# VH-VL binders against Large ribosomal subunit protein uL1m (MRPL1): the designs that were tried, part 22

Target 1, 266 residues: Large ribosomal subunit protein uL1m (MRPL1), of Saccharomyces cerevisiae (q04599)
Amino acid sequence: FFHTAKKLYADDYKPAAMSSNAPSLTKDQAKKRELKRLVQRKAEAKRPATASPLYMPVTKALRYLRAAEVGRPQSQQTINLTTLVVGERGTAPLSGSVTFPKPLRYIKIAAFTNDESKLEELREKYPNHLIGGADLVAKIKSGEISVDFDKAFATPDIVPALQSQVARILGPRGVLPSVKKGTVSDDISSLLQESLGSMPFRQRGNSISIGVGKCYFTDREILQNIISARAAFKTAVDNQKSKKPNILSKTTLSSTHGPGIVIDFA
Short names: E, the ipSAE of ESMFold2; O, the ipSAE of OpenDDE; V2, 0.75 times the mean of E and O plus 0.25 times the DockQ between their complexes.

## First folded at step 9 (VH-VL)

Design t18 (from p1 with heavy chain K104R S105P; framework fv_lacutamab; at its last look DockQ between E and O 0.35; V2 from the best seeds 0.00; counts 0 for: pae E 12.0 > 2)
Fold by ESMFold2, look of step 11:
Structure t18 (fold): chain C 266 residues (1-266), chain A 122 residues (1-122), chain B 107 residues (1-107)
Amino acid sequence: as target 1 above (266 residues)
Amino acid sequence: QIQLVQSGSELKKPGASVKVSCKASGYTFTSYAMQWVRQAPGQGLEWIGWINTDTGNPKYAEDFKGRFVFSLDTSVSTAYLQISSLKAEDTAVYFCARDLEWGRPYYYMDVWGQGTTVTVSS
Amino acid sequence: DIQMTQSPSFLSASVGDRVTITCKASQDISSYVAWYQQKPGQPPKLLIYWASTLESGVPDRFSGSGSGTDYTLTISSLQAEDVAVYYCQQYDSTPYTFGGGTKVEIK
């Protein structure tokens, strides 16, 4: 990681002052030291991934990571990607979302709205999910359509019909849209997009971490998800509109219980 | 859904130039490098090089440096191969193919174009 | 440059036969081998990557094996639709190189 690289590149580094009887840094000395650290991190970001002793091509890394998860429960078989982010103090943390070609989890969804233009848009975009208005509510009430979805969302205009006609059916299953649960919104397109495989990411500290697949995914599925993550991270960098934007640096691939393996990513 | 569609066949005289296009659809063009491969009549496959579709940086095999030029138009998701000073030995089918990594040599070619026949005849 | 020596250059076999095609690299390529099938008038089709990983949608009668410098494509039970030329390709280092091809025909 960056702390190993700092030790490697800082052979003339002078130890920082300690809290005991060591002299404190002046304002100018602290600023100069921080600038030196930034230069060192930027230099590490430009090094090729192959210079790391932990480097492997992705397909080789996946074999080791899958081997490390043998005999573990399905829910613990996640492949994670972590990218270091190098930037000046005070630069806004990177955030965004990525839509993976192969979602890590499938969720069956229903969306209810009385807005006819929204219905048309949602049905075109999400053809494999239940999208409807009053007619869908009536079909659920009559039993013509079974309740086999995991989540449901609604616009406020159809909530009274849901409560009066199908609360007895949807409520016990925990899928009745409600304001209290956060499943009622004028903008259900945003809620559906989050639920249908868009995975949010946010920089925490000096890195971004995101799950990119399960161990049982094919190499291609994981590689395609990694490519999508890279595109999304680059978009987040572009959106910063800064003269000194963050730099995406060293990237590791890991499993839940396996080691971090350096890959060529950024 | 994912598809690479190449331009039509070309008949050229020695010394002329040709420009082959490869239009991608069904995926984010700039997320995948583009490889170029040729196949002379009755012969095997020969790697020409690749281009990073994100940066525009090309890499050419040594025998193809100089006369072979890769370029892009990302607004229409299209890669190009231009060959100048054509020789009879350039007669081949030219393929574009998608690669999963930008500038690293460790990846295979998962989607191929249909090929463009270039014939160089006196 | 890494040379890929593919053998045989031609083979003829009956439906149901086990077919084996080999590639030898001039240096260790650490399993960075892909295998392609090319039917007449068509582009190559990816069958196997990383020496032994089967591409999605490829019949399981195809398999790959090998390590170091020696790699093998196997068709466990040859079918009529498997008539094609087969190529190995190393992607360990540029320039990427292909084997000379193996033309497979039905007797």
Scores: ipSAE 0.000, ipTM 0.477, lowest interface PAE 12.0, mean pLDDT 82
Fold by OpenDDE, look of step 11:
Structure t18 (fold): chain C 266 residues (1-266), chain A 122 residues (1-122), chain B 107 residues (1-107)
Amino acid sequence: as target 1 above (266 residues)
Amino acid sequence: QIQLVQSGSELKKPGASVKVSCKASGYTFTSYAMQWVRQAPGQGLEWIGWINTDTGNPKYAEDFKGRFVFSLDTSVSTAYLQISSLKAEDTAVYFCARDLEWGRPYYYMDVWGQGTTVTVSS
Amino acid sequence: DIQMTQSPSFLSASVGDRVTITCKASQDISSYVAWYQQKPGQPPKLLIYWASTLESGVPDRFSGSGSGTDYTLTISSLQAEDVAVYYCQQYDSTPYTFGGGTKVEIK
């Protein structure tokens, strides 16, 4: 008794192509609609964060976000800041960099100089980084020291040695110091300080998103980073050469697996 | 270095006004709120209020509303406390202190000015 | 207003002694507590924030603990340089309020 299992042909319900005969908005209608949307977005940007039903103070928000991340790997527990940006069509997207007081990622840096006084200073200030002169260059060349640093900086005096001895090693890895990259300076201390903890940001679509901490950071550390981000975003707006600059709007704090919570970012 | 530098000591008569300045340096002034605290001679610390250095919005404790006015000059990174109609009981050291700038709540004070002594005497 | 009851008001101890200062809030302040040290003729200095987090540069002999309404500042080994008045502060709600202070002296 061969029960012929009738293959119920799942009728390909081709979803009827709803002919989106949405009447093609005339160019004028489209412009009017866009203008109306812009006005609405601008109005929303002026509303206090506290008017949002999703508003929480940052410290309270962080408690909820941390709770949402319980049981997740620590490496994946990032706190993100997302700010909406309202701008007119044709306005350049906001971009810049933020130097965080508490960096999200440890970056190992190499610093090269033949100035012994600078070496001592740098070693004291940056004990966990690779600081050296000709000896360090030689050790890299010989393979005694592996290239496990993420960035490298140098004073001008040691650049010829780097180019002649280790360019083939550092170059392919993208970590060779160069004037063109801004990784060579007489004031190497300032250069390192500015580079450590710096995070680039760029507006994507109608928002800027940036990591501002890890769940294991203290509230203070995260707050400091948020403040820095705020300042940087404002600076980016101020630097716009437009008569109609972008406007920062609603800001949301979220975690990798947590919800978006509206915070005060004004 | 992050620091707050306050104006010098003041001697005033009852009914007069005084304006204490607090100049900030070493950080972005408008990124941190400024709090004000006073301390009467031999007494404890008393919170007066704060000012948002970005928006200029002040908050005062109830006891300090009216005669105490916070103001800013952001161009020189300076906060001010003005006290009008001075009373003998206003005799105290007045401190400005930096705090994180948030709508609610503000937090603890991590950097303090050196204090300004205001003496009100007939 | 939230009241902060600090005790004791005065404490005299020897160098090396363990010192404990307590602060009791009139309501649950959810660890929104800071501790300050004030030396004579100086402004207050932040020691502890968020009830138990040590401020940068503060010696590790200082520690904070507590939850709910009850908070403690501990100096594990009192030093001569620790002679000061100590204050707790709540920043859970405005007005922010301080404890009455604890004067710490060396015997």
Scores: ipSAE 0.024, ipTM 0.594, lowest interface PAE 5.6, mean pLDDT 89
Fold by ESMFold2-Fast, scan of step 9:
Structure t18 (fold): chain C 266 residues (1-266), chain A 122 residues (1-122), chain B 107 residues (1-107)
Amino acid sequence: as target 1 above (266 residues)
Amino acid sequence: QIQLVQSGSELKKPGASVKVSCKASGYTFTSYAMQWVRQAPGQGLEWIGWINTDTGNPKYAEDFKGRFVFSLDTSVSTAYLQISSLKAEDTAVYFCARDLEWGRPYYYMDVWGQGTTVTVSS
Amino acid sequence: DIQMTQSPSFLSASVGDRVTITCKASQDISSYVAWYQQKPGQPPKLLIYWASTLESGVPDRFSGSGSGTDYTLTISSLQAEDVAVYYCQQYDSTPYTFGGGTKVEIK
């Protein structure tokens, strides 16, 4: 069944233009060949996913992926979505963030501020996270509190204390708040709200890969996360400044031990 | 909460037309197809067709082509079923239902409207 | 068109009984089958899709099985609230078709 699918698509890449060999190409000839290949890749991207012999509806695909992960630790039961991207030379890689209705994991954060009003507000809203001012900085410096948080945020007023007292502790872990990393803001409440709900994505090579759920999530939860991912990817494409933006192409769902299954996405 | 709310019962004479509405709430309307099913009094379920809520493209079962027309008003998240030249045999409860599966083709129905009774009599 | 033959058309059983409803397709439908429950005066409710996947919120006494042309819905321990008409549906090809229904009553 898969071998038949491979042959079907391979035939599209046998045209005379690709079989032609030349000892060297002029710049004009090279541009013509590049354009023909780009047109072919764009044509592939336009094919409906349902025409693929490897296609499955999302909820059917999840049955197979869950079966492949039976008996595995929950931490390893991630469902991944990979989308191929077709773009012209010089087009920037796609990047952005997705806010999932059903987050894949709990993240523990630390928030630092010298503002007592903000401390009271944040402690009320985020009781399960580390929130404090100079007192929290001192406890981290002394080792009384272990650095077990995934991300840290600060208001500008406490950044000097963080730099002088705990930079050697938080820096190597990649969790030291800085303006350059976007983890420092006077409006720390808005920054925390965004960070607890969002997952970043970035194109690497010709694809974007993100986790969209765990095998123990319901089909409805995973489907909603996939829909959110699609919206975010489309937004990233729309935000490109180029007159010839990147095109989203073949999308697959996979798990650690399961097959790659084509889904309707782009 | 995800919900589909349909318009009220209709009593029509043969030859008239009727337009049934189905208002969606609690989800992104254009991400899921809307399917239509009818049930004649004391009978089973009969599939009429679907409409793609993003593109507006419909698909009808052969027996329902011509007199049955699907339409949308995406600004108010509402789907419509219009039946023209009504016949006594069109008497049924008409249901709208959301397809769970995002993508194409559309398959099964996870959330259903309460149904709209259409009675055609002289 | 694919014909879905559902049996029995009616059954009466006691609370706690195991109930089995069968659905036979006129051709191989590759597990493209769903099961619905319809109580008097209510719309149908999705119970099972892809032959054996239980819909969220549906009690685990309901289960589906089968492949090819033969599919079954099982209620492992019938409850009073399970009195309803049950329908199978194929969605392998359009027009989608339903079985004739099975009316389940308590003795």
Scores: ipSAE 0.035, ipTM 0.548, lowest interface PAE 7.2, mean pLDDT 85
ESMFold2 (binder alone), look of step 11: mean pLDDT 91; pTM 0.930

Design t21 (from p1 with heavy chain S105N Y106H; framework fv_lacutamab)
Fold by ESMFold2-Fast, scan of step 9:
Structure t21 (fold): chain C 266 residues (1-266), chain A 122 residues (1-122), chain B 107 residues (1-107)
Amino acid sequence: as target 1 above (266 residues)
Amino acid sequence: QIQLVQSGSELKKPGASVKVSCKASGYTFTSYAMQWVRQAPGQGLEWIGWINTDTGNPKYAEDFKGRFVFSLDTSVSTAYLQISSLKAEDTAVYFCARDLEWGKNHYYMDVWGQGTTVTVSS
Amino acid sequence: DIQMTQSPSFLSASVGDRVTITCKASQDISSYVAWYQQKPGQPPKLLIYWASTLESGVPDRFSGSGSGTDYTLTISSLQAEDVAVYYCQQYDSTPYTFGGGTKVEIK
């Protein structure tokens, strides 16, 4: 029954299939039918989550999801959040990024600056990342430090050194900092804050899906990530600056083997 | 670091009023409701109520309705408990505690303030 | 209102002992129970929520169990730093209510 319930939840977030009988409708009839369905979806978006027969408080939902994943490898114990999105035709899909208080995946970064005060600040805040100036550039050039970082960032003052000394090492790997890629800033602290723990999201069809934790995370860590996702999704809606913006609707938590469970969210 | 820092102890006469503050730091203030709990000398914990920091809507236990009022100043991430017409029976340590408000009344208190002692004596 | 009856009110045990504290709700609270530790002069500290979920940073000698109306906090091997008053709390419905507390001492 858990597998059946999960399938029903998944189908709930998929775009409705168009009938082969649609060609029998006039253009006006098809237009009215589309508008009627949109009005219904907007009304459904405003219904409280508790009206769903599949609703649970988040902490209870997490218990069920963890039970379903008992004995599974930790790499496969991801808790996923799926939010249904209602939008009018012509409205751009929602996209953005979420910065989680508890990241699901550790990303290693390198940060380069000639500014000594910034080096001190960054080394204190990011002790497990590669932070340095000309010294770090020299170590990468010599091969003393391997390029095992996922992203790199720099202040403008060190960019000439990066281009002259390590561009042939970092460039082919796609990690050479550049203004065009948004990886160079005088305010490198803010740039790193936004990049660490960030997870991109993009609306596909009528839904947004994002991982919000692992089964071994605490309930609080998962709840904090869910709150961050909600804030990011609402920000994406606000950024549309449209008279007819997308509406966040029913939100479901799921795991690989567990049921889909409706939670409070939008 | 997530912290709730409360105002200092208060000594009041019966009939006076007191306003206890609870300043939050290290998290988004409006993402968590604020609960208030008191502890009379030598006694256990007693729930006073909560306030939704996003909407401003309070909920009080029946015994605390009337004289006890919750308020917020979101610009400084601070919640307040005001008690009017103080009685000797109001002598207690008053705690604020963070509550992750998520749709229903199913929330525990994960972070607590250090407490504010209010003593009411003639 | 939901009444939370906690027992015992006082407990004295030796370091290394298994300590058990019970909490009984006047009605089914669907595992919406939390356990708090309060040391002298300090605010309460969350130990366990949702009947059996251990709060981050809390030693694994603490565990919670139970369902329906009956819940238990267990300390598998009591340590000197565990001297405190322990409280259960239901958060199934408002007003939230606490047990009367259990004072744990080492002797």
Scores: ipSAE 0.014, ipTM 0.486, lowest interface PAE 8.0, mean pLDDT 84

Design t26 (from p1 with heavy chain Y106S Y107W; framework fv_lacutamab)
Fold by ESMFold2-Fast, scan of step 9:
Structure t26 (fold): chain C 266 residues (1-266), chain A 122 residues (1-122), chain B 107 residues (1-107)
Amino acid sequence: as target 1 above (266 residues)
Amino acid sequence: QIQLVQSGSELKKPGASVKVSCKASGYTFTSYAMQWVRQAPGQGLEWIGWINTDTGNPKYAEDFKGRFVFSLDTSVSTAYLQISSLKAEDTAVYFCARDLEWGKSSWYMDVWGQGTTVTVSS
Amino acid sequence: DIQMTQSPSFLSASVGDRVTITCKASQDISSYVAWYQQKPGQPPKLLIYWASTLESGVPDRFSGSGSGTDYTLTISSLQAEDVAVYYCQQYDSTPYTFGGGTKVEIK
């Protein structure tokens, strides 16, 4: 069924008024304001932390944060570090990993190699972890040893045995060592050291946040972890290889229920 | 093994200068501040100051400002205490000691050097 | 400056005795106090930090307690090897000041 509207009248088309609006000038003004704000943020980043009304020395800050967490379960007693990052638009987010002298969580690992000298070294250094060669692979396949480890690592020489014998056991649990995941290396000792206590970080928006301890850690253990985080963040900045790299700015310590406290960091 | 090894004993005349060294090993030198403490013969411990090993910024107790200067050679993990215009009252054992510092949050001294005896006599 | 008043200056006790050394700060130092042991001809050795935390390798007969301005080092059962001078030190604010020391000897 058709429907047609009746057009009653038509008038002469009048020319549209043309106005020159230079969108580039508006964009240039916006860019200039952003640049001015960037310069101001960079200047603020260079102010000493002690200039902040929220500043405390780290050890005093830790006393306040511990007080806020009294009577809370251990899982809620995490102390977090948040660092503001100042940078130009289009600069890649900072990312990397921190190896803490005092890990926040125990991670049980398994390590596989056919190299007898490496097995002896690793068993001596990591007696509380699963270290073995073909014998360990066979025990996992038979079910004699439970897959209760959080991560697994291997040297290249045992990878074929892992793939053929235990891939269907370790694969579904996400712990099968692979080159793609970075869990296979001839230098397995270094790989294990990095993984024990290693914590990844990634810039989200204008900040990086990472846990640096538990309230029941000593002040010294938390300070050592903060120092390690600072070193890792500075390394990430250096790795940008840019003439205008990101700048680490205001850094705060906080806990689940405590206040945010500005500390010396950058 | 974490260790601080200091230079040997010094015998100096009044007006001379002395430079005591403190070489660190077994840890990351720039992660810990270095404190200096003296002990005059038969007397107690007296805090001289510290130096931030990362920034090189020193802090001195008021009584030690002027003649006492802290310095570093981070390439060899060594801290130095230099005393100029030596006086008889500078006769003491000088200790370096490791301290965990973060800004103004310095800490206790967990590892000590063996001490350097400086004797000032005419 | 924060003054650290340590007492007694000298004590003589028998092996097996409980020994108590006290340290009083001129202002609240929020448990930022350490205790050191110094034997003749040796550098000081850290015993206790943060008022009550025992340093690794230090015998458990040593203990620290206190808060605010008043702190105590206790040796629960004195041994012959404990003959030394003991010092408290505050590290709440610079200058980091020491107590005058307590010389401990065996009767």
Scores: ipSAE 0.040, ipTM 0.501, lowest interface PAE 5.3, mean pLDDT 84

Design t31 (framework fv_lacutamab)
Fold by ESMFold2-Fast, scan of step 9:
Structure t31 (fold): chain C 266 residues (1-266), chain A 121 residues (1-121), chain B 107 residues (1-107)
Amino acid sequence: as target 1 above (266 residues)
Amino acid sequence: QIQLVQSGSELKKPGASVKVSCKASGYTFTSYAMQWVRQAPGQGLEWIGWINTDTGNPKYAEDFKGRFVFSLDTSVSTAYLQISSLKAEDTAVYFCARDLEWGKYYYMDVWGQGTTVTVSS
Amino acid sequence: DIQMTQSPSFLSASVGDRVTITCKASQDISSYVAWYQQKPGQPPKLLIYWASTLESGVPDRFSGSGSGTDYTLTISSLQAEDVAVYYCQQYDSTPYTFGGGTKVEIK
């Protein structure tokens, strides 16, 4: 009995109350701090990139990034662009797609049209792809040209020829152009441009990140891709249709092993 | 095809003003800065400055500040160089050339054909 | 301002000759050098940028080299159509500055 009573009422056994003495931030204080941070970020977004100690011209930045990737596998030689985005709480994240003049992924395509002016335009613009009309359809049917392309596109005028002559060849490979798949258009030039160079982007947290080239691309090719990314990001901002749209801020170039370098962008 | 087409030659008296145009085609005008370079008769190339075609902000070499003014009409993809209070020493061929919009330290890859400005009394 | 000193100011060579033109900057320009070709009555044409990168469509007989303050344009086998004035340009710092030019003629 006495042993049980002593165990039950041990003087050093007391439930410890969880400490609640730390003051909680009031809703008003939290809102005030959030507003101060937003004002600071908006002011920072308005500063020219050249004011940053980490700034350098894009061509110089590319030199440093290429040096850092010497001897690395081709898959790791991607040059990435990251743009900080400043916006109010609850604003939808920016998203869209960029169509690059120099795509980071090579895909081989076939394009079919009976329009001679479109054939001339496409052959000049896409010299390493299969571009043709009835002649190309016949060569695929005969086996003279192998089906080694990843995607195929057509204008409406050649679709009947494709269906009658090569559907059994292209259909099983999933590359037969069709209206249902969105691979048939009178404006085939725009359709090819979107399909060959298109890269999606979506804001994650307070930034947008996208690959803009490989170290083995020329400076001009990378710069033109950066220009395209800038245009696409600005279009995404404009499309928000908000009285308080997101603001594009500090932009950096980086590579897998290289430093983050601030560039003039927004 | 990417092209810069400049306005025709000008013959002006000292004290007059001239406005040279440079019309761009075949690319997104606001994605590339426009640089201006002059070449006096029998002389080499001399950089005047550049203008950011997106923001409209110009940068001038010190010797060209004041009388030389860059402007844009983005609706027709055209850049302008205006020279006021013309002097005989302004006699030169004036070239526009395309350069990248981002920052500085870029090269000129496409050039206009040039506009001859002759200043004589 | 960065001064670009180009040499020689004039050279005369035979078709098939190897021609070298040098350009010296008054300070380190970190390979921000372009080379232009200007034929009589024409605007300058970009040949080389980033000291050694050949512009698309430019014949492979043209090459650039150098680093720091010293840069060279080389024509490995001079052709008749290469008669022109050649200019180097630094684009490391504004104002961008050109060399004085090298007039290349055939003997």
Scores: ipSAE 0.006, ipTM 0.445, lowest interface PAE 9.9, mean pLDDT 83

Design t32 (framework fv_lacutamab)
Fold by ESMFold2-Fast, scan of step 9:
Structure t32 (fold): chain C 266 residues (1-266), chain A 121 residues (1-121), chain B 107 residues (1-107)
Amino acid sequence: as target 1 above (266 residues)
Amino acid sequence: QIQLVQSGSELKKPGASVKVSCKASGYTFTSYAMQWVRQAPGQGLEWIGWINTDTGNPKYAEDFKGRFVFSLDTSVSTAYLQISSLKAEDTAVYFCARDLEWGRPYYMDVWGQGTTVTVSS
Amino acid sequence: DIQMTQSPSFLSASVGDRVTITCKASQDISSYVAWYQQKPGQPPKLLIYWASTLESGVPDRFSGSGSGTDYTLTISSLQAEDVAVYYCQQYDSTPYTFGGGTKVEIK
């Protein structure tokens, strides 16, 4: 049954069939073939998830996926959600962002500004991150504060201080704020919100794939992330403003080494 | 904070109808199914059915088909249970409860406070 | 329909005691079992789902176990605030069904 599940999953993600070069195949015949395939895919998209032999409720699916990842490094214990997308030729790929209640990756940031009003606002909004002005720069230079953050952002007014005092500390780690990297802005609040508040997604081929949790997350945390992904994907469909919009189809949960398990999503 | 707030108690005569409301707040209403459960005085819990809040499709336990109807007003995040042709045996506390998975009934993580419906002559 | 048989219907125990409540399904329910606590005048509160997974905010003295047709709820050290009626529920197939309940009292 694992073998059957893998085979069905692979068949769903096969690349588009290569067209025959036979002299008997006209443009009209090719168009008719394409339309017939699209009608079949649209019909499949409307079938309830519970009709699939690979269907499981999310909590049961998570148990089997966690079992498949026992003994693996935590970095490899990602639970992925893949949604098939049905659309007509020429329809733009779905893209957007999802804000997870439980992020898969905690990113600790540092934010630098000489503006006292911005410092007060950011310290209140991001209490577990490093936020400061010239004082924070000095503490990093002295080694009083370790560089344990993943990204850093700054307003233009403090960039000269960063370059003169800590560039040799932050530069080699790839975290020195710069205009070229898009990590410097007068509107630092919006920059941080965009960087921390949402996870981007984009349709690749006929599917959207996104991580929705780690095996060590609780079932509730993963379910809340799946619900957020559903809302974001439906918003992306609505934003197409097309007479024939893309249709969200079969959705599966998988892990790095586990099978694809169909869940109720669309 | 996630809350389900139900309408107040009802006293009805046999043959009348009643409509119980369940107003959701603190979450996206259409992302979670709504289940209905009743409890007769001094008795245990009895599952009535569920409704998909996104599609509006209901599913009822066999004993509750016909007189019991689920409905929604998604514009105000409210689910309803309507009981027609009330009988004395319908006297119970009626609970709405949120389901973690839409599309089929599941376990219930958040419950309304309950609505007492008393049917007496 | 799947019948859930819960036992005992009533138990009286002292603070600090280990309490066990059992629930038997009429057929294999594949661990699709939830346990609820109901205090007088209140709605039920979810304690455990999927037979053994503890709901967030529920004290760790509560635990669930079992598989197939036989499931148990255990309170490792009964507290005064645990006085309530406890219900098991299967959600493997519709109609979803509850056990008859177990009333837990102190002394």
Scores: ipSAE 0.006, ipTM 0.472, lowest interface PAE 9.3, mean pLDDT 84

